VHH binders against Jacalin-related lectin 10 (JAL10). Designs and how they scored, part 10

Target 1, 292 residues: Jacalin-related lectin 10 (JAL10), of Arabidopsis thaliana (Mouse-ear cress) (q8gwi7)
Amino acid sequence: QKLDAIGGKGGKQWDDGADHDNVAKVYIRGGLEGIQYIKFDYVKDGKTIDASIHGVSGSGFTQTFEIDYQNSEYIVSVDGYYDKSGTMQALEFKTNLKTSEVIGYPKGTTKFSLGGVNGKMVIGFHGSAGKVLNSIGAYLTTAPPTKSQLVGGLTGGEPWDDGSNYDGVKKISVTYISTLIRSINVDYEKDGQVVTRYHGMKNGDTEEFVIDYPNEYLISVEGTYNILPDDNVLVIRSLIFKTSKGRISPTYGFVSGTKFVLESQGNAIVGFYGRDGGAFDAIGVYFSPIPS

## First folded at step 22 (VHH)

Design i3 (from h5 with E105D)
Fold by ESMFold2, fold request of step 24:
Parts: structure tokens; sequence; C-alpha cells
Structure i3 (fold): chain B 292 residues (1-292), chain A 121 residues (1-121)
């Protein structure tokens, strides 16, 4: 999706295109006379792409903003500030992980926001520039799912990973005994079909938590982990699930030890990963933005 | 033959104390995971106290600091000492044996018939 350039009139149009996987770095020179130039390094097929300077390079100091694209950081929006003469005076970049400094001098200007579309990331820019940057636009694409940290016993059992290539979670079946979790069974939806993944041992008490996908989304996995006495192994002891409709599951298992919460504002859980040694040693999730 | 027999229940005033016992035969209490659960009228059975083979214990938050689980290996008997009793503690109390091995499908749970504890205000 191409977002039209916003800002002042004037300058010569430029267009870096959309044939990129991500943005790696932003270079900006901002002064009292406005943003003098902007340059973007892009990523394509794991390699950084040489980019053109837009504006005038001249003498002076260039500020930079790095995007940690190898660890799933990406630009979600840009705030811009332009004046009545058509000059972009300041820019501020926001990623899924952090916000840049305001680069330039925004006093006495018109503010706008570029991007901020749910579930989308910036992969290219276009705009207009002459002696200064006049306007800026963007190309958006669907952002990839992100992976939570793994919680629980990080060395016991064997790793497993359902991945994130599912539309959503339809049902979770939890098997537990008096003081710990034994297994989960997850029904995912993928292209209108149910895909079931099972992790752990079958014996114990089994309960189901049904999610009315796609009218309702799984948004949170919470619980506790602690050393299992007699075995001296760190395992998940309890689980609680929460949905976008404010529904909360019973507590499965037994609350003991360190609390954890796997939740990301604006996101649904679309996959699970973890470790299994016959108890449920560790758990992690994949997040994807909730559709509007 | 496996047997679990609870005893020691009764009527007690709020703020009082009571000990319930679970006499076991057919297995050794110290070699098994053991627990006390309770079921109030109209409620599901809930674990209140648990003791592992190595002697470590765990308690539900609602009874922490008031209840103590213990065992007497010579008598092959499990105990629950209940102090500072509240009307909300009124329930049938059940002893349970659990067999569990990390990393295997082996799991069994065996219940006694229960002993009634009634706490009046």
Amino acid sequence: as target 1 above (292 residues)
Amino acid sequence: ELQLVESGGGLVQAGGSLTVSCAASGFTVSSNWMGWSRQAPGKERELVAFIYTGGSTEYADTVKGRFTISRDNAKNTLYLQMNSLKPEDTAMYYCARETYTYGSDTYERYWGQGTQVTVSG
C-alpha cells in the first residue's frame, strides 16, 4: 500500500520504491533552515541496499536512527512537521520497539502522522525535496508475527515450535495434575481448516477453553513456573488464558513460584512454542496484530 | 489392597483448631505424593495442601499460614492441622495419593471417602 506524500509543496519528486523487505537505517540532517536531506538504507534478501540522498548533502552534521531489523524491529509510523513555506522542519520515527528523537526543530509548524496502520510496516519511502525536504510518503506491507521470550524451565526437556503460520487459535485443551501442567493441545485455524498440535503427556485432568474465532481472539497467556520438588526441574505450574472479549479461563494447574505474562497490546496469539520433558517445562507465543 | 481412611472431622467454632487424619494401607505414604482436598456444598473439589515424597509442602493461598500438612511414617498416616478456622473452611475433606514420574505417562490418583469439617460462627 502506497501512502501519498504529506508536507509542503515544492521540490523535486523522489521515490525509493517498495521492493524492500525492511528499512535498516535513517540518515537526516536537520537544521534551523529545515531538514536538509534524508537518506534510507533498505534491506533486500538479507543485504543492505545503497540509497540516494534526497536533498542537499553540504557541510554539517548528520543524525542517524538504526532499525534492528535482524531482531524484528520495523518502522510503523513517522511524525512530520512542515511550515508554511513548504519546508519539512522536523521528523520523528516510531518503530514497534522504540521512538527516535525528534530530529529538527518543530516549533511553529503543522504536524502530521504518516503510517500507523494496524498490522503494517514501512518498507519504502517517497517524497519531494530540493534545497530541503518538502514532503514524505511511505510504502507499507504486512508486518511479520513477533516471538515472545520463552518462560519457564529453559534447559529441561526438548524444544518444540508450532510456528506462527496460523490465522488464530480456536481451542486450547490443558491437561494438568494437582500441582503442575502436563500438556496442551491447540486447535488453530488455517485457511478455514482446523490444525491441531499436541505437546506433553495425556494423563491428568483435561479441560478445554474454546475461543470463538474469528469473532474473538486469544490475547494473553499467564501463569507460574517453579522447581518441581523431588525432580528438581523447573516447569510450568499453572496457566490462565485471556481473550479479546474479556473472557478469562480458570487457572489450570496450581499457582506456585514465579509469575509470567505473555501479552502484547493490540496483538493476538497465533502460535505457541516451548519445551517438553513430560511436564510442560517452558512456554512462549507468537503475536500478530488483531485485525480491525 | 489400597485403602485411605479419613477421620477426625467434626463441628468446631470459628477461630478454633482441628486435626484430620488419613490412615493408609496397601502403600507407603512417604513414597508417594500426598494431598488434602476439600469440597464444599455446590463447589468443586479444591487442593488445600500437598506433600511431596522428599517432604516439601505446598498450600493453597486461602489456607496458607493456618493449615499444616504432615505425615507420620511409622503410623503410615497423613495429617492436616487446621488452625484459625473460618466458616468458609466448612467442607468434606479428602485425602489423596498420587503417583507421578517426570517424563512418563505413569500417573494415578486415589481418593479416600472423606471426613466432614463444619465450622460454625
Scores: ipSAE 0.668, ipTM 0.878, lowest interface PAE 1.2, mean pLDDT 90
Fold by ESMFold2, look of step 22:
Structure i3 (fold): chain B 292 residues (1-292), chain A 121 residues (1-121)
Amino acid sequence: as target 1 above (292 residues)
Amino acid sequence: ELQLVESGGGLVQAGGSLTVSCAASGFTVSSNWMGWSRQAPGKERELVAFIYTGGSTEYADTVKGRFTISRDNAKNTLYLQMNSLKPEDTAMYYCARETYTYGSDTYERYWGQGTQVTVSG
């Protein structure tokens, strides 16, 4: 998705394109007369790509803003500040993890926001520049799924990971006994097909929670974990699921110990990971933005 | 032959107390996970109290502070002391034995016949 440039009409058009995986670093040289130039280092196939300077190289201080792309940081929006003459006077970059300082002098300017579209990230820029930066636009793409923290017993059992390459969750089957969870069985949808993944032991009481995907999304996994007294191992003791339609599952298992909630506003759960050692030791999820 | 026989149920006024017992044969109570569950008409059976082989106990929130699970190894008997009883505690109360081993697919559960507790008023 290409967002039109915002700012003044002056200068020459430039376009870094959209053929990038992320932005690695922003270089801005500015002063009292405006942003003199901007330059972006992009990421493509794990390597940094040095792009062109847009504007004029000259005297002044270059400020930089680094994006920790190797740890899932990405730009979500840019606030810009331009004046009556059409000169970009200040910029502020926002990522999913942090906000840059305001670079430049925003006093007496018109503010705008570029991006900030739910579930999208910036992968490229375009605009216009001459003696100064006049305007800036962006290319957006769907942000990658994010991984929750793992909750429960972090040392018992063996790890497992379904990944995040699924369209959504259609059904969860939970097997439990009096005081703990034994297993889950997850039916995912992928490219119109059902993909089933099973984790844990089969004996116990089994209940199903069906989600009307794609009209309904799994959005929350809650529960408790506690030491299993005779074994002295932390395990998941209870689970409860919630959907985008406000539906809530029964509580599976037995409420005991530390409460956890795995949810992220605006996101659906699209994958599970965890640990399994004969109980259901730990659980984590992958989030992906809910379609608009 | 495994057998669990509950007894001690009956009628009790709200605010009263009652002890139910579960006599076990065919296995040793102190060497097994043991629990009390209850089932009211039209409701699902729910665990109210649990005791592990090492003696640790757990209780449902609805009965915490009012119910106490215990066992007597000499009599091979499980107990549930119920205090401050409420009409909502009215149910058939079942004793259960469970076997469980972490890291194994082994699991069994055996239920008793139940004893009725009715709380009026």
Scores: ipSAE 0.733, ipTM 0.912, lowest interface PAE 1.0, mean pLDDT 90
Fold by OpenDDE, look of step 23:
Structure i3 (fold): chain B 292 residues (1-292), chain A 121 residues (1-121)
Amino acid sequence: as target 1 above (292 residues)
Amino acid sequence: ELQLVESGGGLVQAGGSLTVSCAASGFTVSSNWMGWSRQAPGKERELVAFIYTGGSTEYADTVKGRFTISRDNAKNTLYLQMNSLKPEDTAMYYCARETYTYGSDTYERYWGQGTQVTVSG
């Protein structure tokens, strides 16, 4: 997705393109007469790529903004200020994790916002520049999945991870006994096909929770975890699932101990990970933006 | 031959108390996980209290502080003492033995025939 450049009409057009996975670093040189140049380091295939400066290097200050792309940080929006002459005076970058300082001098200028689309991240920029930065636009893509915290027994059993490379969850089959969850079987949708992953023990009562993908998305996993006294192990004791249509599953297992909720506003659950030691020890999820 | 026989159910007024019993045969109560579940008309069966082999107990939030599960080893009997009874406690109460091994697929559950508890408002 290409967002139009905002700002003045002066300068020459520049375009870094959209063929990047992320932005790693922003360089801004500012002065009293406006932003002199902007430069981006991009990320492609796990490597940083240096782009050219857009503008000129004059007498001013240089400020940088680093994005921790290795830890799933990405730019979501850019706010800015430009004057009536069409000169960019100040910029502010917002990531999913933090906000930069206002870089430049915003006084007496027109304010704008670039981006801020739910579930999107910035992967490139374009605009115009001459002796100063005149305008700035952006390329957006779908934000990558994020990994939730792992809840429950964090050291027991064996770890498993389905990953986040699915389009959605179509069905969850829960096997449980009186005191605890024994297993989950998840039917994922991937490229129009169903992929099933199995985790845990087979014996117990089994119930299915069906999600009407792609019309409905799994958005929340709730439950409880508590110690089994005789075995002295911390395990998932109960689970509840919620969908984007407001459907709530039955409570599986036995509500006991510490409550947890795994959800992320505007996102769907697209994968599971956890630990299994004969009981369902721990559970986590991957979140991905719900398609518009 | 495993068998669970519940008894002690009846009609009781709200705020009253009642104790139901589960006499077990064919196995030792103190050597097994034991639990009480109940099922009201039109509702699903719910676990209300249970006791681990080691003697630890857990209760559903709906009965916590009002019900007490215990066992008499000499009589090989499981009990549920119910105090401060409410109309919503009306249900068939079932005793169960459940066996599982942590880290294994082994699992079995046995139910009694149930005993009816009715709480009048």
Scores: ipSAE 0.805, ipTM 0.950, lowest interface PAE 0.6, mean pLDDT 95
Fold by ESMFold2, look of step 23:
Structure i3 (fold): chain B 292 residues (1-292), chain A 121 residues (1-121)
Amino acid sequence: as target 1 above (292 residues)
Amino acid sequence: ELQLVESGGGLVQAGGSLTVSCAASGFTVSSNWMGWSRQAPGKERELVAFIYTGGSTEYADTVKGRFTISRDNAKNTLYLQMNSLKPEDTAMYYCARETYTYGSDTYERYWGQGTQVTVSG
């Protein structure tokens, strides 16, 4: 999706395009007379791509804003401030993790916001510039899912990974015995179809937690893990699920040991990964932004 | 014939103590996972105390510090000592034997018939 440039009329059009995976770094030179130039480093296939300077290069103070793209940081929005002469006077960048300083001097200006669409990230910019930056626009794409840490027994059993290419979770069935979790069975939705994935051992007490997808999303997995005394191995002991409607499952299994919470503000859980085969040894999740 | 027989339940005033026991036959208590669960009227059954084959114990938070699980290998009997009893401890108390092997789908659970504990006042 291309967002039209906003700002003043002046300058020559420039366009970095949309063929990028992320933005790595922003370079801005500003001063009392406005933003003199802007430059972006982009990411494509793990490689940094330098774009041209847009505006005038010369002496002065250049500020930078780095995006930790290797740890799932991305730009979500830009606030801009332009004046009656058509000069961009200030910019402020926001990522999913942090906000830049306001770069420049916004006095006597018109403010606008570019982007800020939930679940979207900026992968490119365009605009107009001459002796100063006059306008700025953006290209948006769907932000990729992110992976939680793995909790529980990190060496027992064998790894498994459902991936993150699902629309959402419709049901979780949990099998447990007196003091530990034995398995989970997850019903995902993918393109209007139910996809079922089973992980762990079959025998025990089985309970279901149904989620009214797409009207309701799974947002949290909480539980405990502890050493299983006779076996001296770490395993998942209990699980609790929470939804976007404030629903909370029963506690499955038996609360013992170290508490964990797998949850990310503004995101739903769209996939699971973990370890099983010894018991239900470890669990992790994939997060994806909830549509606004 | 595998059998678990609970006894020792009864009526107790709040703040009092009781010991319930579970006599086992057909298997050895010290070679199995053993536990006490309880079920109050209108409630689901919940585990309150557990003892592993190696002798380690675990307790539900609601009874920790008040209840003690133990076993007597010579008598092949499991015990639950309940102190500082509260009205909310009123329930049918069930002994259970479990077979479990890490890394195996093999699992069985056997319940006794239960013994009633009623805490008044």
Scores: ipSAE 0.746, ipTM 0.918, lowest interface PAE 0.9, mean pLDDT 91

## First folded at step 23 (VHH)

Design l1 (from h5 with Y107W)
Fold by ESMFold2, last read:
Structure l1 (fold): chain B 292 residues (1-292), chain A 121 residues (1-121)
Amino acid sequence: as target 1 above (292 residues)
Amino acid sequence: ELQLVESGGGLVQAGGSLTVSCAASGFTVSSNWMGWSRQAPGKERELVAFIYTGGSTEYADTVKGRFTISRDNAKNTLYLQMNSLKPEDTAMYYCARETYTYGSETWERYWGQGTQVTVSG
């Protein structure tokens, strides 16, 4: 998705394109005359791509703003400030983790926000520049999924991870016994196909919770975990699922111990991970924005 | 062969008490996970009390503080003492044995025939 450039008229159009995975670093040289130039380092296939300087050198100061792309930081929006002459006077970058300083001098200017689209990140920029930066636009893509904390027994069993590269969850089958969860079986959708992943032991009482994907999304998993007295290990004791249509599953298993809720506003659950050691030791989820 | 025989059910006035028993044969109560579950008509069976091989107990929130599970290993018998009974406690009460080993596929469950508890208003 290409957002039109916002700012003043003037300068020559520039376009870094959208063929990038992320932004690595922003270089800004500003001064009393406005933002003199801007430059972006991009990431593509693990390598930094050094784009052209946009603008010209002049009086002012140089600041850099690094994006920790290797730890899932990305730009979500840019606030810009331009004056009546068409000069970009200040910029402020916001990521999912932090906000830059306001770079430049926003006095007597028109403020705008570029980006800030729910669930999207910036992967490229375009705009216009001459002696100064005049306007700036952006290319957006869907932000990567986020990973919840792992809840339950963190030392028992073996880790497993379905990943986050699914379109949604269509069905969860839960197998439980009197006081604990034994397994889950998850039917995902990927490119119109059902992909099934099974975690845990098969023996027990099995019940299904069907989700009307894509008209309905899984948005929450909650439950409890506690020590099994005879075994002295932490395991998941109960699970309950909630959907975007307000549907709530039965409580599977047996409520005991510490309560947890894995939910993120505006997001659907698109993957699971956890630990399995004969019981169902631990559970975590991946969140991805629900499409607008 | 394995058998669980519940007894002691009956009609009880609200606020009253009742003890139900489960006589076990073909296995040792103290060497197994044991529990009491109940089922009212049109509802699913729900676990109300549980005792582990080491003697630790757990209770559903709806009965905690009112019900007590216990066992007599010499008699190979499981008990459920129910106090402060309410009309919503009316159900068929079943005892069950479970065999379970953490880290393995091992699991079996065996149900008794049930004993009816009816709590009047």
Scores: ipSAE 0.751, ipTM 0.916, lowest interface PAE 0.9, mean pLDDT 90
Fold by OpenDDE, last read:
Structure l1 (fold): chain B 292 residues (1-292), chain A 121 residues (1-121)
Amino acid sequence: as target 1 above (292 residues)
Amino acid sequence: ELQLVESGGGLVQAGGSLTVSCAASGFTVSSNWMGWSRQAPGKERELVAFIYTGGSTEYADTVKGRFTISRDNAKNTLYLQMNSLKPEDTAMYYCARETYTYGSETWERYWGQGTQVTVSG
């Protein structure tokens, strides 16, 4: 998706393109007369690409904004100010994790926001520049899934990871005993096919929570974790699931210990990861934007 | 053969106290996980209290502070002391032995036949 450039009409057109996986770093040289140049380091196939500066290197000061692309950080929007002459005066970058300082001087007659589309990330820029930066546009792509924290026993058992390459969750089968969760069996939807992944111990009471994908999405995993006194291990003790339609599963297991909530507003759970081997020791999820 | 026999149920007024017992045979209570569950009319069976082999106890929030699970090793009997009883505590109360091992697939649960507790308001 190409977003039109915002700002003045002056300068020469530049276009870094959309053939990138992420943006790694932003360079902005600002002066009293406006932003003198902007430069981006892009990411493609795990490597940084050194792009050209757009504008001129004048007597201003260069500020940088680093994006931790290796840890799933990405630019979601750019806010800015430009004056009546169509010169960019200041820019502010927002990622999924943080907001930059206002770079430049927040003066000007027009404030704008570029991007900010739910579920999208910026992967490239275009615009115009001469002696100053005149306009800026962006290329968007679907934002990648984000990984939640891992909750529960972090040292026992073995790690597992289903990944995030699924369209949604169709069914969760929970196996539990009186005191704790033993396993989950997840039916994922992928390209119209059902993919099943199983994690944990098989024996116990099993109940199913069915989700009406694609009309309904799993959006929340709640539960508790606590030590088993006799074993001196920390494990998941209870689980509750919530959907986009407001349905709430029964409580599986026994509510005990520390409560946790894995949810992200506007996002669906599209994958699970965790630890198992002793019991169902730990759980985490992948979040992805709910399709419109 | 393993057996669990509950007793002590009855009718009690709200605010009253009652102790139910679970006499076990065929195994040692103190060497196993033991628990009390209850099932009210039209509701699912819920675990209310249990005791680990090591003697640690846990309680459901609905009964915490009011109920006490204990065991008498000499009598090989599990107990549930219920204080400050409420009408919502009315249910069939079951004792259970559950066996599992961390790191193992093995699992087994045995239930008693239950004892009826009725709390009048």
Scores: ipSAE 0.830, ipTM 0.964, lowest interface PAE 0.5, mean pLDDT 95
Fold by ESMFold2, fold request of step 24:
Structure l1 (fold): chain B 292 residues (1-292), chain A 121 residues (1-121)
Amino acid sequence: as target 1 above (292 residues)
Amino acid sequence: ELQLVESGGGLVQAGGSLTVSCAASGFTVSSNWMGWSRQAPGKERELVAFIYTGGSTEYADTVKGRFTISRDNAKNTLYLQMNSLKPEDTAMYYCARETYTYGSETWERYWGQGTQVTVSG
């Protein structure tokens, strides 16, 4: 998604494009006359790409701001400050992990924010520049899926992981017995097709929870985990699912022990991972931003 | 062959107490997971109390502090002591045996016929 450039009129348009996976580094040369130039290093397929310098060299000090893209850091928003002459006087970059210093001199200017859309990240920039930077815009994309913590028995059973490469969850079938969860069966949608993944043991009482994807999204997995007394293993004892339409499943299994909630504001669940040792030992999820 | 026979149900006033029992034959109560579940008309059956092979117990939040599950190994009998009874406790009460082993596909459950508990006013 392309956000229109904000700032002063003037200069020549430039456009680094959107064909990038991330931004690696920002170079800004500023001074009392404004931001003299800006340059971005981008990432594509694990390689850095040096984009063009936008603006012209002048008096001032070049500052840099590195994005730790290899450890899932990305730019979320940019605050900009421009004056009545059409000159960008200061910029401030925010990532999911940190905020840059304000680069330049923002006093007496008009402030704006570029980006800051929940679940989106900046993968490219465009704008206008002449002798100085005049305006700046951005390209946004959906931020990578976030992997939740794993809850339940972290040492029992064998790990499994459906991954996050699904469009959404269409149905969950839960098999349980008196005091614990035995298995789940998840119907995902991927490219218009149903992909089914099953985890755990099949015998027990089975119930379905159907989600009207794509009109409805799975947003929460809640439940409890506790030591199973006879076996002395920590396992999932109960599960509850919630959707974007406010629907809540029955409680499957039996409420016992420590409560957990796997939920992230603005995100849908698009994948599961966990551990299975004959009871349903542990569960985790992948979150992806809900499409607007 | 395998049997679970509940008894001791009846009519009781709110605030009162009642003990229901479940005589088992064809298997050993202490060697199995055992539980009490209840079902009111138009409602789903819910587990209220559970006892594991090793003797540990668990209770639904709705009955904690009021109900006690126990077993008498010599009589091969499961009990549910119900105190401070409420009208909401009115239901058919079923005992059940479950066979379960961690890491195994093996699972079976057997229900008794039930005993009615009615809590008035």
Scores: ipSAE 0.756, ipTM 0.917, lowest interface PAE 0.9, mean pLDDT 90
Fold by OpenDDE, look of step 23:
Structure l1 (fold): chain B 292 residues (1-292), chain A 121 residues (1-121)
Amino acid sequence: as target 1 above (292 residues)
Amino acid sequence: ELQLVESGGGLVQAGGSLTVSCAASGFTVSSNWMGWSRQAPGKERELVAFIYTGGSTEYADTVKGRFTISRDNAKNTLYLQMNSLKPEDTAMYYCARETYTYGSETWERYWGQGTQVTVSG
């Protein structure tokens, strides 16, 4: 997705393109006359790529903004200020994790916002520049899924991971006994087809929680984990699920021990991972932005 | 030939106490996971207390501090001492034995016929 450049009409057009996976670093040289130049380091295939300077290096100050792309940080939006002459005076970058300082001098200028589209990240920029930065636009792509923490018995059983390459969750089948969760079976939707993944032991009481994908999304997994004293193993003891429509599943298993909540504002659960040793030892999820 | 026979249920006033018993036969209570569940009219059966083979106990939050599960090995009997009873404790109380092995598909649950506990407000 290409967002039009915002700012003045002056300068020469520049375009870094959209063929990047992320932005790693922003370089801005500002001065009293406006932002003199902007430069980006991009990420492609796990490596940083230097882009060209857009503008001219003058007698101003240089400030940098680093994005921790290795830890799933990405730019969500850019706020800016430009004056009547069409010169960019200041910029502020917002990531999913933090906000930069306002870089430049915003006083007496017109404010704008670039990006801020739900579920999107910036992967490239374009604009115009001459002696100063005149305008800035952006390329957007879908933000990647993020991995939650793993909760429960972190060392017992065997690890499993369904990944995040699904469009959504359609159904969860929970098998449980009196004291603990035995297994979960998850029906995912991928490209219009149902993919089922099975994790855990089969014997026990089984109940299904159906989600009306794509009209409804799984957004929260809650539960408890506690040690089984006779076996001295830490396992998931109870689970409860919540959807984007406010539906809450029954409590499966037995509420015991430490409570946990796996949720992320604005995101849906699109995958599971965990550990299984005959009891459901540990659980984690993948979050992905809910489509607008 | 497994058998669980609950007894001791009855009518009790709110704030009162009652002890229900579960006499087991065909297996040893102290060698198995044992639990008490209850089911009120129109509600699902809920586990309220249980005792592991090793003797550790757990309770539902709704009964914690009021109910005590215990066992008499000589009598091969499971007990649930219920204190400070409330009208919401009214239910059929069931005794259960459950067998499972960590790392195995095996699982078995056996229920008694239940004993009725009614708490009047």
Scores: ipSAE 0.800, ipTM 0.947, lowest interface PAE 0.6, mean pLDDT 95

